# Miniprotein binders against Protein ANTHESIS PROMOTING FACTOR 1 (APRF1), part 23

Target 1, 330 residues: Protein ANTHESIS PROMOTING FACTOR 1 (APRF1), of Arabidopsis thaliana (Mouse-ear cress) (q9lyk6)
Amino acid sequence: MSLTELDDGLVRRMAMGAVFSDFGGKIHSVGFHRTDDLLVTSSEDDSLRLFDIANAKQLKITYHKKHGTDRVCFTHHPSSLICSSRYNLESTGESLRYLSMYDNRILRYFKGHKDRVVSLCMSPINDSFMSGSLDRSVRLWDLRVNACQGILHLRGRPAVAYDQQGLVFAIAMEGGAVKLFDSRCYDKGPFDTFLVGGDTAEVNDIKFSNDGKSMLLTTTNNNIYVLDAYRGEKKCGFSLEPSQGTPIEATFTPDGKYVLSGSGDGTLHAWNIENPSEVARWENNIGVVSCLKWAPRRAMFVAASTVLTFWIPNDGESPAPADPPTDQQQ
Key: E = the ipSAE of ESMFold2; O = the ipSAE of OpenDDE; V2 = 0.75 times the mean of E and O plus 0.25 times the DockQ between their complexes.

## First folded at step 7 (miniprotein)

Design n03 (from d1 with T6E R17E F24L)
Fold by ESMFold2-Fast, scan of step 7:
Structure n03 (fold): chain B 330 residues (1-330), chain A 81 residues (1-81)
Amino acid sequence: as target 1 above (330 residues)
Amino acid sequence: SEKEIEITIKVPPEKAEELLRKILELAEKYGATVWIEFEDGKVVIWITVYGSEEAIERFIEELEKLAKEEGVELEVEVHEE
């Protein structure tokens, strides 16, 4: 299926639709299945929640009381997830688990990390995945095997990402360095290193655009950088309002033309990266947005704080409602 | 070896919220995972817990007591390792 065509007009028409406000705490992580029909959330109340995107309906909730929930993503199969642990890591070693929403069971535990996983990425082409931890390591795993396939030691907080074709992965680490590895022979070390210029803070998150041409970085000092993924040259950069205690996520649109991010004042921003300019700005009543992802194949994104919101384009002919904020959410 | 059990409870919607609250308290005590699926007219709850034979037996006893108090039926399956 073809991606919905995005232009500045469509991006400006995005508006809050469905809202889910019954979470018991902050949402830590959100992920779309690649088919665009399912969304999963992980939150402070120890729940994973599964949503049907087309119908804006909650399908399933699971509560994980031994380890809690933290980072989450789908495997290639829409009924199975990888989830990281929030607590009891040092006593059990069970830092990651592979589970089936269909079978209602945990299929495998991955042991090794001694501290919280802060970055999690599924290979786009096989059953491999990566985890980056506050224990100062990145581990490479295979869903089919308990044993860790590889480990990379670093200083500081790691962030990991696969490129769209799974041929390259990137690790962001201390000093604003992003190291690029060949997925087939990462044991030879990185084949390139990019430095985030002028920034003294650590990289908080890293993502590749779907076309593989751009790399999106967020930093702990509230800056966003878009780099050329081949040369490491900065294409553009944006500054955010400070958000102490709440990490901010940025997202590409599927065509790679736009970047969206929350800011510490609770505002959402959209920028055109081909002609660098802010094209849209939304003030909202859900607080600072810590999770933000555009759907892989739709004109739709989700934004989450303690509340999960779905955003879709409004009819351009319809006048904007002037109703007070209390008009919605019963 | 440690054991895993799976417990299934089919709950009328009017009992679901209060029963779930009590099940989550037990799940926290025993380190269980609670799986909840919404179906038209019913809520289905599965509970999985992994532990020693002694811990599993105590968990089942507390759940059976809860089920009797709330008037719901349990189905229990035990798995090795």
Scores: ipSAE 0.724, ipTM 0.890, lowest interface PAE 0.8, mean pLDDT 84

Design n04 (from d1 with R17M R21W F24L)
Fold by ESMFold2-Fast, scan of step 7:
Structure n04 (fold): chain B 330 residues (1-330), chain A 81 residues (1-81)
Amino acid sequence: as target 1 above (330 residues)
Amino acid sequence: SEKEITITIKVPPEKAMELLWKILELAEKYGATVWIEFEDGKVVIWITVYGSEEAIERFIEELEKLAKEEGVELEVEVHEE
């Protein structure tokens, strides 16, 4: 459950604050820790970087030159990550690493994928996770065991997501199909299938809202769809400016009332989902935003290209708070 | 006949880059994995290798030879699964 409820006014007041421009290339992935005020980034410079969300400060950098970094997410422990490899090193045979940022240690390798991992998600309730690969499989893993727990073969590029309660997971696949699975008995096959329809584009990403009511899909033809998570009915949809070779990420606000997305012209957009309308639009001079996520426990989001930016509310008209007097002895 | 081991090697920072490149080359030859950490005045390189006993023994011999040629301390911790 979200701890912060948003309104249109607060969303409109979001403004760029802290900026980190010392990356040596594009930022591939960003992830928030679910309960701690932490963010991790992965980048083309082979770094994983850890940030304090409360203060918008960089805490740590680690470099992974042998394997590179690609998709990344936190485990339940705030110092532990799951990271996929950028380099297909034939001699290593691993596609996923479970590692500690506390001591820069690889804790386990998860071997099996035969091509790049393009989707990665951690269970919200236990030590399991899912990976989707260009090898046309989704694998289910347990952090405590290096052996694959399950494999699902599918057509096309997979995108995977757990719902907030970890009871259901979704796999988006070729033809605009989204299949829903019961996490406890996924071996029985999907219990439902949603069809987006009316589009020839592939699904690039899928997310559940925290309230469990909505499902967010982004497509390769620059469209966003919000579906009813129970019936698969389209609630609303939005079109973005075309992007040249850069995938666009969209995100829910923690209360599930808003969706934010980048666009091919570098702008950021926010839409109200309950009363479908564009609430805010921000110009962005850092280029096309490929990573966009709202913090789970704060009025803050991050937007990234080759630059990482933190966005926080700005009242605009409110005067700066009075500073304490420097001399009380007048 | 197959086993997996993890080997660590500690080096002074001034020799770390030279040794790292050679270790990465050797690890690639044997299919081993490496991750690097910085510790109080030293660089620690962690190497995980999986293979036959004969291949692992050859890897350790080449690693020891490399460490001797570069004049670095080699500490071998073997964790067998």
Scores: ipSAE 0.018, ipTM 0.354, lowest interface PAE 4.7, mean pLDDT 81

Design n05 (from d1 with T33I T48V H79E)
Fold by ESMFold2-Fast, scan of step 7:
Structure n05 (fold): chain B 330 residues (1-330), chain A 81 residues (1-81)
Amino acid sequence: as target 1 above (330 residues)
Amino acid sequence: SEKEITITIKVPPEKARELLRKIFELAEKYGAIVWIEFEDGKVVIWIVVYGSEEAIERFIEELEKLAKEEGVELEVEVEEE
């Protein structure tokens, strides 16, 4: 998946480049396409925005004023998205939409969730996806049919993630527990359970590294943990400044060697997890970061608040590119 | 088995801001999805609504009134399920 090997020097040289500041509210979800140089954002202004990350260019905007937009991810096709609803989902039952940015249409609606979706992930191997909701359920879906294919009830706020091969998925749940399921026979229940150990806070988000060896957890008390994905043993952990109202997001680099995280003071941090140490720290002027994700095939990450910023290596001689207004760039 | 219509409006960027605020009110009311691209120095707006014939007729009537007020032309395409 990675086209660039990272080292501490390259990570330290990452610097803010292109900036898009014309959003009508906080950006609350971003997703990269797995293979194409595309990014999608979802914002409080009810927009989904599609970006060309190679040229730092906004390609298209769509506004969903009846149901809003919340969580978003790409399907396998670079022109199609899954997004969740922010409004009216208890009354209408319309919790998720499958749409084409190329055809300008909604391809399918998925009904069932009674509260906001807080976690959304696409299977890496087929047209299945999972949604975790504040209604205390995880639902399994197939892009080809409207009907929910499976449902798991659990306590608290779920977070869901597929591993890199799509053979295992993990659900983070109340009490610092992470349960692992075989994707082919999840109805038999989990085959393993990891405990975050020593942390009294809830797990808020979970991600697998691309090499499948590590699992990244963020907690409600502003800690991040990296676990061994096979044994559940803690590899390392880091504490961050408390954030008021914005959950702290963390991301792996594509090679799995580094973790980046926001912090409640607006600072961004990078740690080497093979030699557990902070290798970089960046101040920014965009406030507390609500979204943070490293591009799967580039030395590039995005950090978002009400402003979307692209970060790329600064060689020290090349000035950062201008941050074009969206009206000129699109 | 619901009907889908797509309405296209092309407008200069300075006019788009005024027009979009009013379009958003109709989009919220009728559940229309608004799509925006920039093309040949114009803002291209597609408005896609799904629903019953009655709802679509009311939507078109309100949008036509808005178009007259703003001095813009509507291009309408009808597709079924």
Scores: ipSAE 0.660, ipTM 0.885, lowest interface PAE 1.4, mean pLDDT 85

Design n06 (from d1 with T8R T33E Y50I)
Fold by ESMFold2-Fast, scan of step 7:
Structure n06 (fold): chain B 330 residues (1-330), chain A 81 residues (1-81)
Amino acid sequence: as target 1 above (330 residues)
Amino acid sequence: SEKEITIRIKVPPEKARELLRKIFELAEKYGAEVWIEFEDGKVVIWITVIGSEEAIERFIEELEKLAKEEGVELEVEVHEE
């Protein structure tokens, strides 16, 4: 599908719609499928949950009591997922699983990481994926093969992202460094390095815009930076309220014109990055948002804490005060 | 060698909570994954377990006992290597 082109008015009209509140704890990770109208969540109750985003309907739940659930993303196939493990890592080494929601089976285990995976990214062009772990490594995998295809050792907490063409990947690491690699010859080392936030800032998460022109970084000192993805020059930056225990997530809109982020005070913020200004701010009753993603093919985003909320445009003529959250179980 | 088996149970929604509570206890004990679908006004529970022949047999025995207590029927599928 073509990118949805947004304006400030549509962004301001985004409002909480469907709410799912039957989670047994904090939601760790959410991911949209690129082409199908599907969302997956992982949470502290060891569940993976599959949602139909077109109809705001929960389709499936699976519970992984042996390894737990942590980071999750879709493969290219809408019925299959990659999920990272939360416990039993040292005994089994089974840090990542490839599973089918259609067959209700785990298709493959990926062994190697010795600590929790904190970043997970699927290649946009093939069956490769990357994982970054607190064990101070980034591992490169192929869904078709059990064995790790490549390993990069680095300092600190890695975050990984592919660009939209799959030709370049970025790894964030300690000291506010982001290193860029050619995906075909990554063993030659990085071809470029960007520094953000100064020498003491740590990058928590990286995302490329869909057009590949911008890079979105969140830092451990509660700042967001938007960089030129080719030169590493700062386009804009925003400061957020500190969060205790919950990492702040930020997301691009599909057209790359806006960035949304949670904040430590529980608010959500939206900024226009073409003309850098805050265009919207939402108060909510769900607490500090742990997951925030804009849907790739819709005027829709999801925000998650211990509850999952879907946000869509309203007509703008409705009364300003929001009602309490409403469960969307049929 | 390890054996893989999938068990399917259809239950009315009003029985699902108590049955799932007990299934989760067994899943923790045997390292099973539990999958839940909604179909035709019923809750469909799938349980996938991987283990030795002896562990699988014990799991099936405990689950059959639970199914009898709750008045539900099990459908068992064995996955070949």
Scores: ipSAE 0.295, ipTM 0.706, lowest interface PAE 2.9, mean pLDDT 84

Design n07 (from d1 with T8K T33Q V44Y)
Fold by ESMFold2-Fast, scan of step 7:
Structure n07 (fold): chain B 330 residues (1-330), chain A 81 residues (1-81)
Amino acid sequence: as target 1 above (330 residues)
Amino acid sequence: SEKEITIKIKVPPEKARELLRKIFELAEKYGAQVWIEFEDGKVYIWITVYGSEEAIERFIEELEKLAKEEGVELEVEVHEE
């Protein structure tokens, strides 16, 4: 790995580099490959796009006119994807597809969900994956078979995530509840439950830090929470400007020391979670960010709206980000 | 009786936009998937169709007509289901 250790100075030097503006609409989802220098996007124009992040170039596009595209992630193979459907769910039931960007083929359809998939995650250790749907279920799948391997019925909008070792997965749902499951015996029910946020909070997304010590939650009321992943205690939390129709997306840095997020006013924010402070704030010219992910093995993040932007450290002379707010509330 | 075929079209970048518009119309008609690759400054369009032998034959006929009108080359690969 050639990643330099992150500090406040490096985070402040992050600046917009490559920009891809040829999308036909809003970008819905982005995902990095775990080991290869690849990124995939899904957008309103029904496209999945594959990018080489080392050379900042677009490698491939596929258009899915029958089903559309929504949530997307890589499998373990760098040319294979899992993608959820936007259209024709009621008639076909084909809510998820496993496809090869190398062979240009749909390898498998996964049927069962009766409404849109809003959360999707790949197991870090095997060919299993999870999907959470507005149909009030989480389904567990195996890439090798088309039959659903397991189903959990829940209330509200589920968000799912595997921990980095694949031993535990978390399901966040309506009311700020986060339930933790042993991935080998999930049918025994959750072994722990955390309660976070107010009584009206819905979780949009959940992520584990790479060291497994922290959980990052984003909510429909524009709050971000960082929890201790073992005890469920809140380490810190941040409030963002409201955004109509665009959920807040946030990301850990690979070392787990920083959190970045978009905001309803179009700004991007960075916080140090070890020494709690807002480290950087960037105004951008792309509008409200719908997707935000830091690369697993690089000093790089992507921010997407109707355009895709790559951010890397600026090694030239540049103005520092705006000064920290004068607000003394901590 | 169901088959899958994949057809590759080599296309100069300057023809890509107009050809893609027409290919999308045909793809919607037959439920086809459209894949676009960028390689060495060239644009390659792949089209994957799944269906009956009769439907696939009609799709190929329409695509061959379109390719002739646009002056592009087709390469066909067949996968039997």
Scores: ipSAE 0.227, ipTM 0.657, lowest interface PAE 3.1, mean pLDDT 83

Design n08 (from d1 with T6R V44R W46Y)
Fold by ESMFold2-Fast, scan of step 7:
Structure n08 (fold): chain B 330 residues (1-330), chain A 81 residues (1-81)
Amino acid sequence: as target 1 above (330 residues)
Amino acid sequence: SEKEIRITIKVPPEKARELLRKIFELAEKYGATVWIEFEDGKVRIYITVYGSEEAIERFIEELEKLAKEEGVELEVEVHEE
């Protein structure tokens, strides 16, 4: 099934729908399944929660009270997750878990990281995944094997992402540098390095657009950059209000035409990337948004703080977002 | 000899909150994973734990005591592969 293209009007009509407020703390990771209508969340209350996004229903909760939950993503199978641990890494070495929500089982533990995993990415084409840790390593794994398949040592806090074809992966590292690797011969080192606009702040997160043409970066000094994924040239840049202690997440729309981001004042922003302009701005009552992702196959995004909110096109009843300012920012 | 067990409890929603609070204490102590489903007007609680035979026996003993206090029935399955 072909993806629906978005326009400025549809983006402006996005409005808060379903709200889930029974979390025992901040939500710090969310992930959509690529093909099924499913979302998973990870929270400070040590829960992983599975949601049916088509019907806005919570399907299952699991609690990991000894090790906690941190980063989470789906495997290619809709019942299976990869999750990282927050606590007791020294005692067990169980930094990553592969689990089945259908079977109610932990299927595999991936041992090796010596500190918390801060970035986690599933390959789009096979059963491989990457984890980036505060132990200053990125590890490459295969779901079918316990042993680490590869390790890259680096400086700083890593952020990792596969491109949409799984042929290239990117690692953001110290000094605002993003290094690109061929996934089949990463042992040769990076084939390219991009610099984030002279900004020396750490990169918090990195994402590729679905068409593979753009790269989205968020930084610890509250800037967003959209780069050309092949040349590393900056297409757009936006500054956000500072946030105290909460990293800001940004997301592409599935067609790659728009970027959405949270801000330190609790506002959500949407920008058109093809004709760079702020399209929409939403004030909300949930505080600073720590997680923000657009659904792969729907006109829908989720925004999370201590509550999880689903956003869908306005049926004419919800308030419209504030009009964007006429002056452009750089 | 490491073993894995799964325990199933079915409970009305109004009893689930207090029971889960006590199960969480036990889960932290023994490294158990708690899985919760909402089905047929009831809460299904699955508890899985992996460990030595001694640790699993102690876990089951404490959980059986809790189940008796709360008036719930346990269904126990042992998985050996």
Scores: ipSAE 0.681, ipTM 0.887, lowest interface PAE 1.2, mean pLDDT 85

Design n09 (from d1 with F38Y E39T Y50W; at its last look DockQ between E and O 0.01; V2 from the best seeds 0.00; counts 0 for: pae E 7.5 > 1.5, pTM E .785 < .8, off the site)
Fold by OpenDDE base, look of step 8:
Structure n09 (fold): chain B 330 residues (1-330), chain A 81 residues (1-81)
Amino acid sequence: as target 1 above (330 residues)
Amino acid sequence: SEKEITITIKVPPEKARELLRKIFELAEKYGATVWIEYTDGKVVIWITVWGSEEAIERFIEELEKLAKEEGVELEVEVHEE
């Protein structure tokens, strides 16, 4: 199905189309393949699960009991993943693994982080990837080489993202600072630094819109900032209900026009950021959503807690928002 | 001398959508930042504007007009850095 142009009406029509409940615990990370209709999940049960999102089908499950599973993303190959470890980090340094879901083999270890990886992203254009860790470092890697390509020491919890062109990457850190780097010459340092200010919370996540015009910054206090990616100016922000122990994820739509996020109350929200308004609010019965991503090429998003849900447009006319009862004062 | 002000609007959820649209249009005109807080079933809108005293006054006047049209109360806090 061609990405139907996303409008407010389509976003409002999003509804839960599929549910997967067999995860043995919390889902830590979800990742879409860039081109193929595939989704991967990482969960507390030390499993990676592969899904066909076109048919809403689980394709494969693999267990990783030695290292566990934490952050996960696809490589360019549909059967190959990068996965961070939860266990044996200090003793082995095996914090990141390049693995094949086809034959369930570890292809490479990427050693160097001394603590949990909390952010992981693949370059959209080459075999480079980047990780941020609680060890207060960001590391740049190449899938082809075991050795770390670059190290950045930071303050606080890092979050990392590539733009969709793979030319720029952003690092968000403590104090609401976002540093922008040229991916080809990051050794020169950041070419720009944005100070988001006003929030002392640590950064949970950072993302670029597909058009590269906006960044999405999420704090551990469930504050969401939409930033101009060129100027660093705040376009808009959202504060959601707190979720102790469960960071929420926010996501852009593929067109960059909408932001979706979970809340500490278990609701899902969608906002139009071009004409900023809340477009939709969904009650979900899955608890606080810790993972939320829109599919790169579909009118679909996934929301995950201990349960994975697929959301797609409902064919039914969304009931027009009930006009507030006109209090006819008689 | 430029100054920063923050304006807080408490909006019932049922009115939030239309008011937010108008606020964002106004905010864009003045380069203001809009923050939306969802707390305890209420929508609180924080608007931060930086500018001259005259520009800020005009912004407040336009915002008060919008708020009045929607039947919402404004709380204005001025922060001078």
Scores: ipSAE 0.204, ipTM 0.618, lowest interface PAE 1.3, mean pLDDT 88
Fold by ESMFold2, look of step 8:
Structure n09 (fold): chain B 330 residues (1-330), chain A 81 residues (1-81)
Amino acid sequence: as target 1 above (330 residues)
Amino acid sequence: SEKEITITIKVPPEKARELLRKIFELAEKYGATVWIEYTDGKVVIWITVWGSEEAIERFIEELEKLAKEEGVELEVEVHEE
């Protein structure tokens, strides 16, 4: 299905299609490969798991007992990942790992962060990535080099994202501040700064839409803001029930026209952001959904708690002509 | 001195579940990384541990005991520092 074919009706008919329930704890992070039909998960059970989303099957599991797993994303290569560490940060300094799922090797350690990484974003166009840490820093990295390429100091818990072209990145931080940087000269400081409506809660996450028009912010008290990507003007906002100790993720659809989010009461919600209205609400039986992402190139999303679920449109019965329609019915 | 060791185990799928359960217990104790590849007729398991010579020797001893109980063979590769 073409991404231009998403509409209210299709979003409304999304339903659970596959379930994976053999995780040994909460799923911390999920990520799609940008072009291949692959999904990776990180979990409290210290696993990274690779899934084929076209066939709904688990391809590989690896367990990282030395470092655990926290944030994860694909690089541009379908077999390689960046994963953040939960354990042994002080003893090793190995806060981030570049790893190959093809070779079953850790290719590189990126050292420098002094506390857990809470936000991780791969550049959409090159081998650069960013990490935001509870050590009050954002670090910029290149897959080809061990050394940190840049460090930005800030207040509070950072959230980081590249825009769709990778030439601008955003950092959201304490007090609802969002700072925009030129990726090529970030050392000159942000070229713009704006505040999100006076919300005092910390930002959990920030995302740019694929169409380049919008930015999505979520907060620790589960406010969801859709902003103009470069002006910071609020387009719309939604409030849902928070969940103590469980960050709740929201996601754009690939066309940038819908937002989905979990809620502290265990429901899932979808909104049309072009003509703001709630399009769908789902009650589900997997508890509070903390990870929620729409696939980049499919009418599909994943929702995760301690269980991973794949959601696809419920098309009903597969239509096939029993006979061609006739002008003269018998 | 510390070293890195990789242990490879190849088993039929029918033996893998109980073996992996025990391997995960050991891996948690020693902070090991476990990599698993599933194929039609076999499961290949790589276990990587970094540590002191004494810790690695202990890990190998425990894993060899498990392998004997389960009737599987280990291949051990030691990487020089």
Scores: ipSAE 0.030, ipTM 0.479, lowest interface PAE 7.5, mean pLDDT 83
Fold by ESMFold2-Fast, scan of step 7:
Structure n09 (fold): chain B 330 residues (1-330), chain A 81 residues (1-81)
Amino acid sequence: as target 1 above (330 residues)
Amino acid sequence: SEKEITITIKVPPEKARELLRKIFELAEKYGATVWIEYTDGKVVIWITVWGSEEAIERFIEELEKLAKEEGVELEVEVHEE
């Protein structure tokens, strides 16, 4: 399916539309479905919420009061999710769940992680997924079986991402290192290692662009880096205001031409990657944005703090009055 | 042996908030998952739990007591393993 191609003008016209403010705490994770017009959120109130993004409507809520909710993503099926646990995972071992929003059932529990999952990604080509945990491991799973299919032990806090073809995955880890693995023979170790320009801050998130050519990194010292995904060379980088402990998420636009990010002062920023410049900046009334994702097939992004906001282009069109007889402004 | 059940409750929106508060206490205690859809004029609540036969029996007993106190009807479905 075709990517949405953007220009600076359209990016500048993005404006806050629908707002959902009935969350009982911070939103920890958001995820779009790859093909269907659906979004899922995970928040501190132990809820997962399913949204129809075409109509900006909440479809379903589920509450997980024993283990909470943390990281979340869709499987390939639009009715099913993978979700990680916030608490009680040391006592039960239940660190990840596979559930159906259509059947209202937990289909499978994945046991193994000894601490919270901080990174979660679904394979784009099969029923495999990866989880990175504060227990200093990355685990590889298959939706069809309970047992862990593979484990990689690493130093520090891992962040994981599949490339768009599922042939390569990246693990970002302590010391600004990103290691690349062949997904079919990862047990041979990484085939390449990138270093993030001498920055020693921990990487908190990693994403591949849809064309597979770029890699987006966010760091705990409030920097964003865009790397060449093949050579590891820095294409560009941007600095953010300090966030007072709130994690910042950055996102590619679907065409890979722009990067958007929150900042510690509560602003949202958009940068053009081809001509590295800030093209838009929005001040908002929702505080520091911890979750930020652009929709795969729409001119739309979501930004979340304790509230969820949908952003779409301001069409700016209003019918011109034929004959305005009175002054409506001073 | 482990069993899974689903309990369905349908209530008017004005009653849902207080009922859900009490359901959440049971959900935490028994490890149940609560699923909610807001429909036209009604809130539909599903409660799913997986556990031993004894734990499920206790859960159903407590939920039946709560349902009687709140004046709501329970629909119970048992999933065969």
Scores: ipSAE 0.780, ipTM 0.923, lowest interface PAE 0.8, mean pLDDT 86
ESMFold2 (binder alone), look of step 8: mean pLDDT 79; pTM 0.762

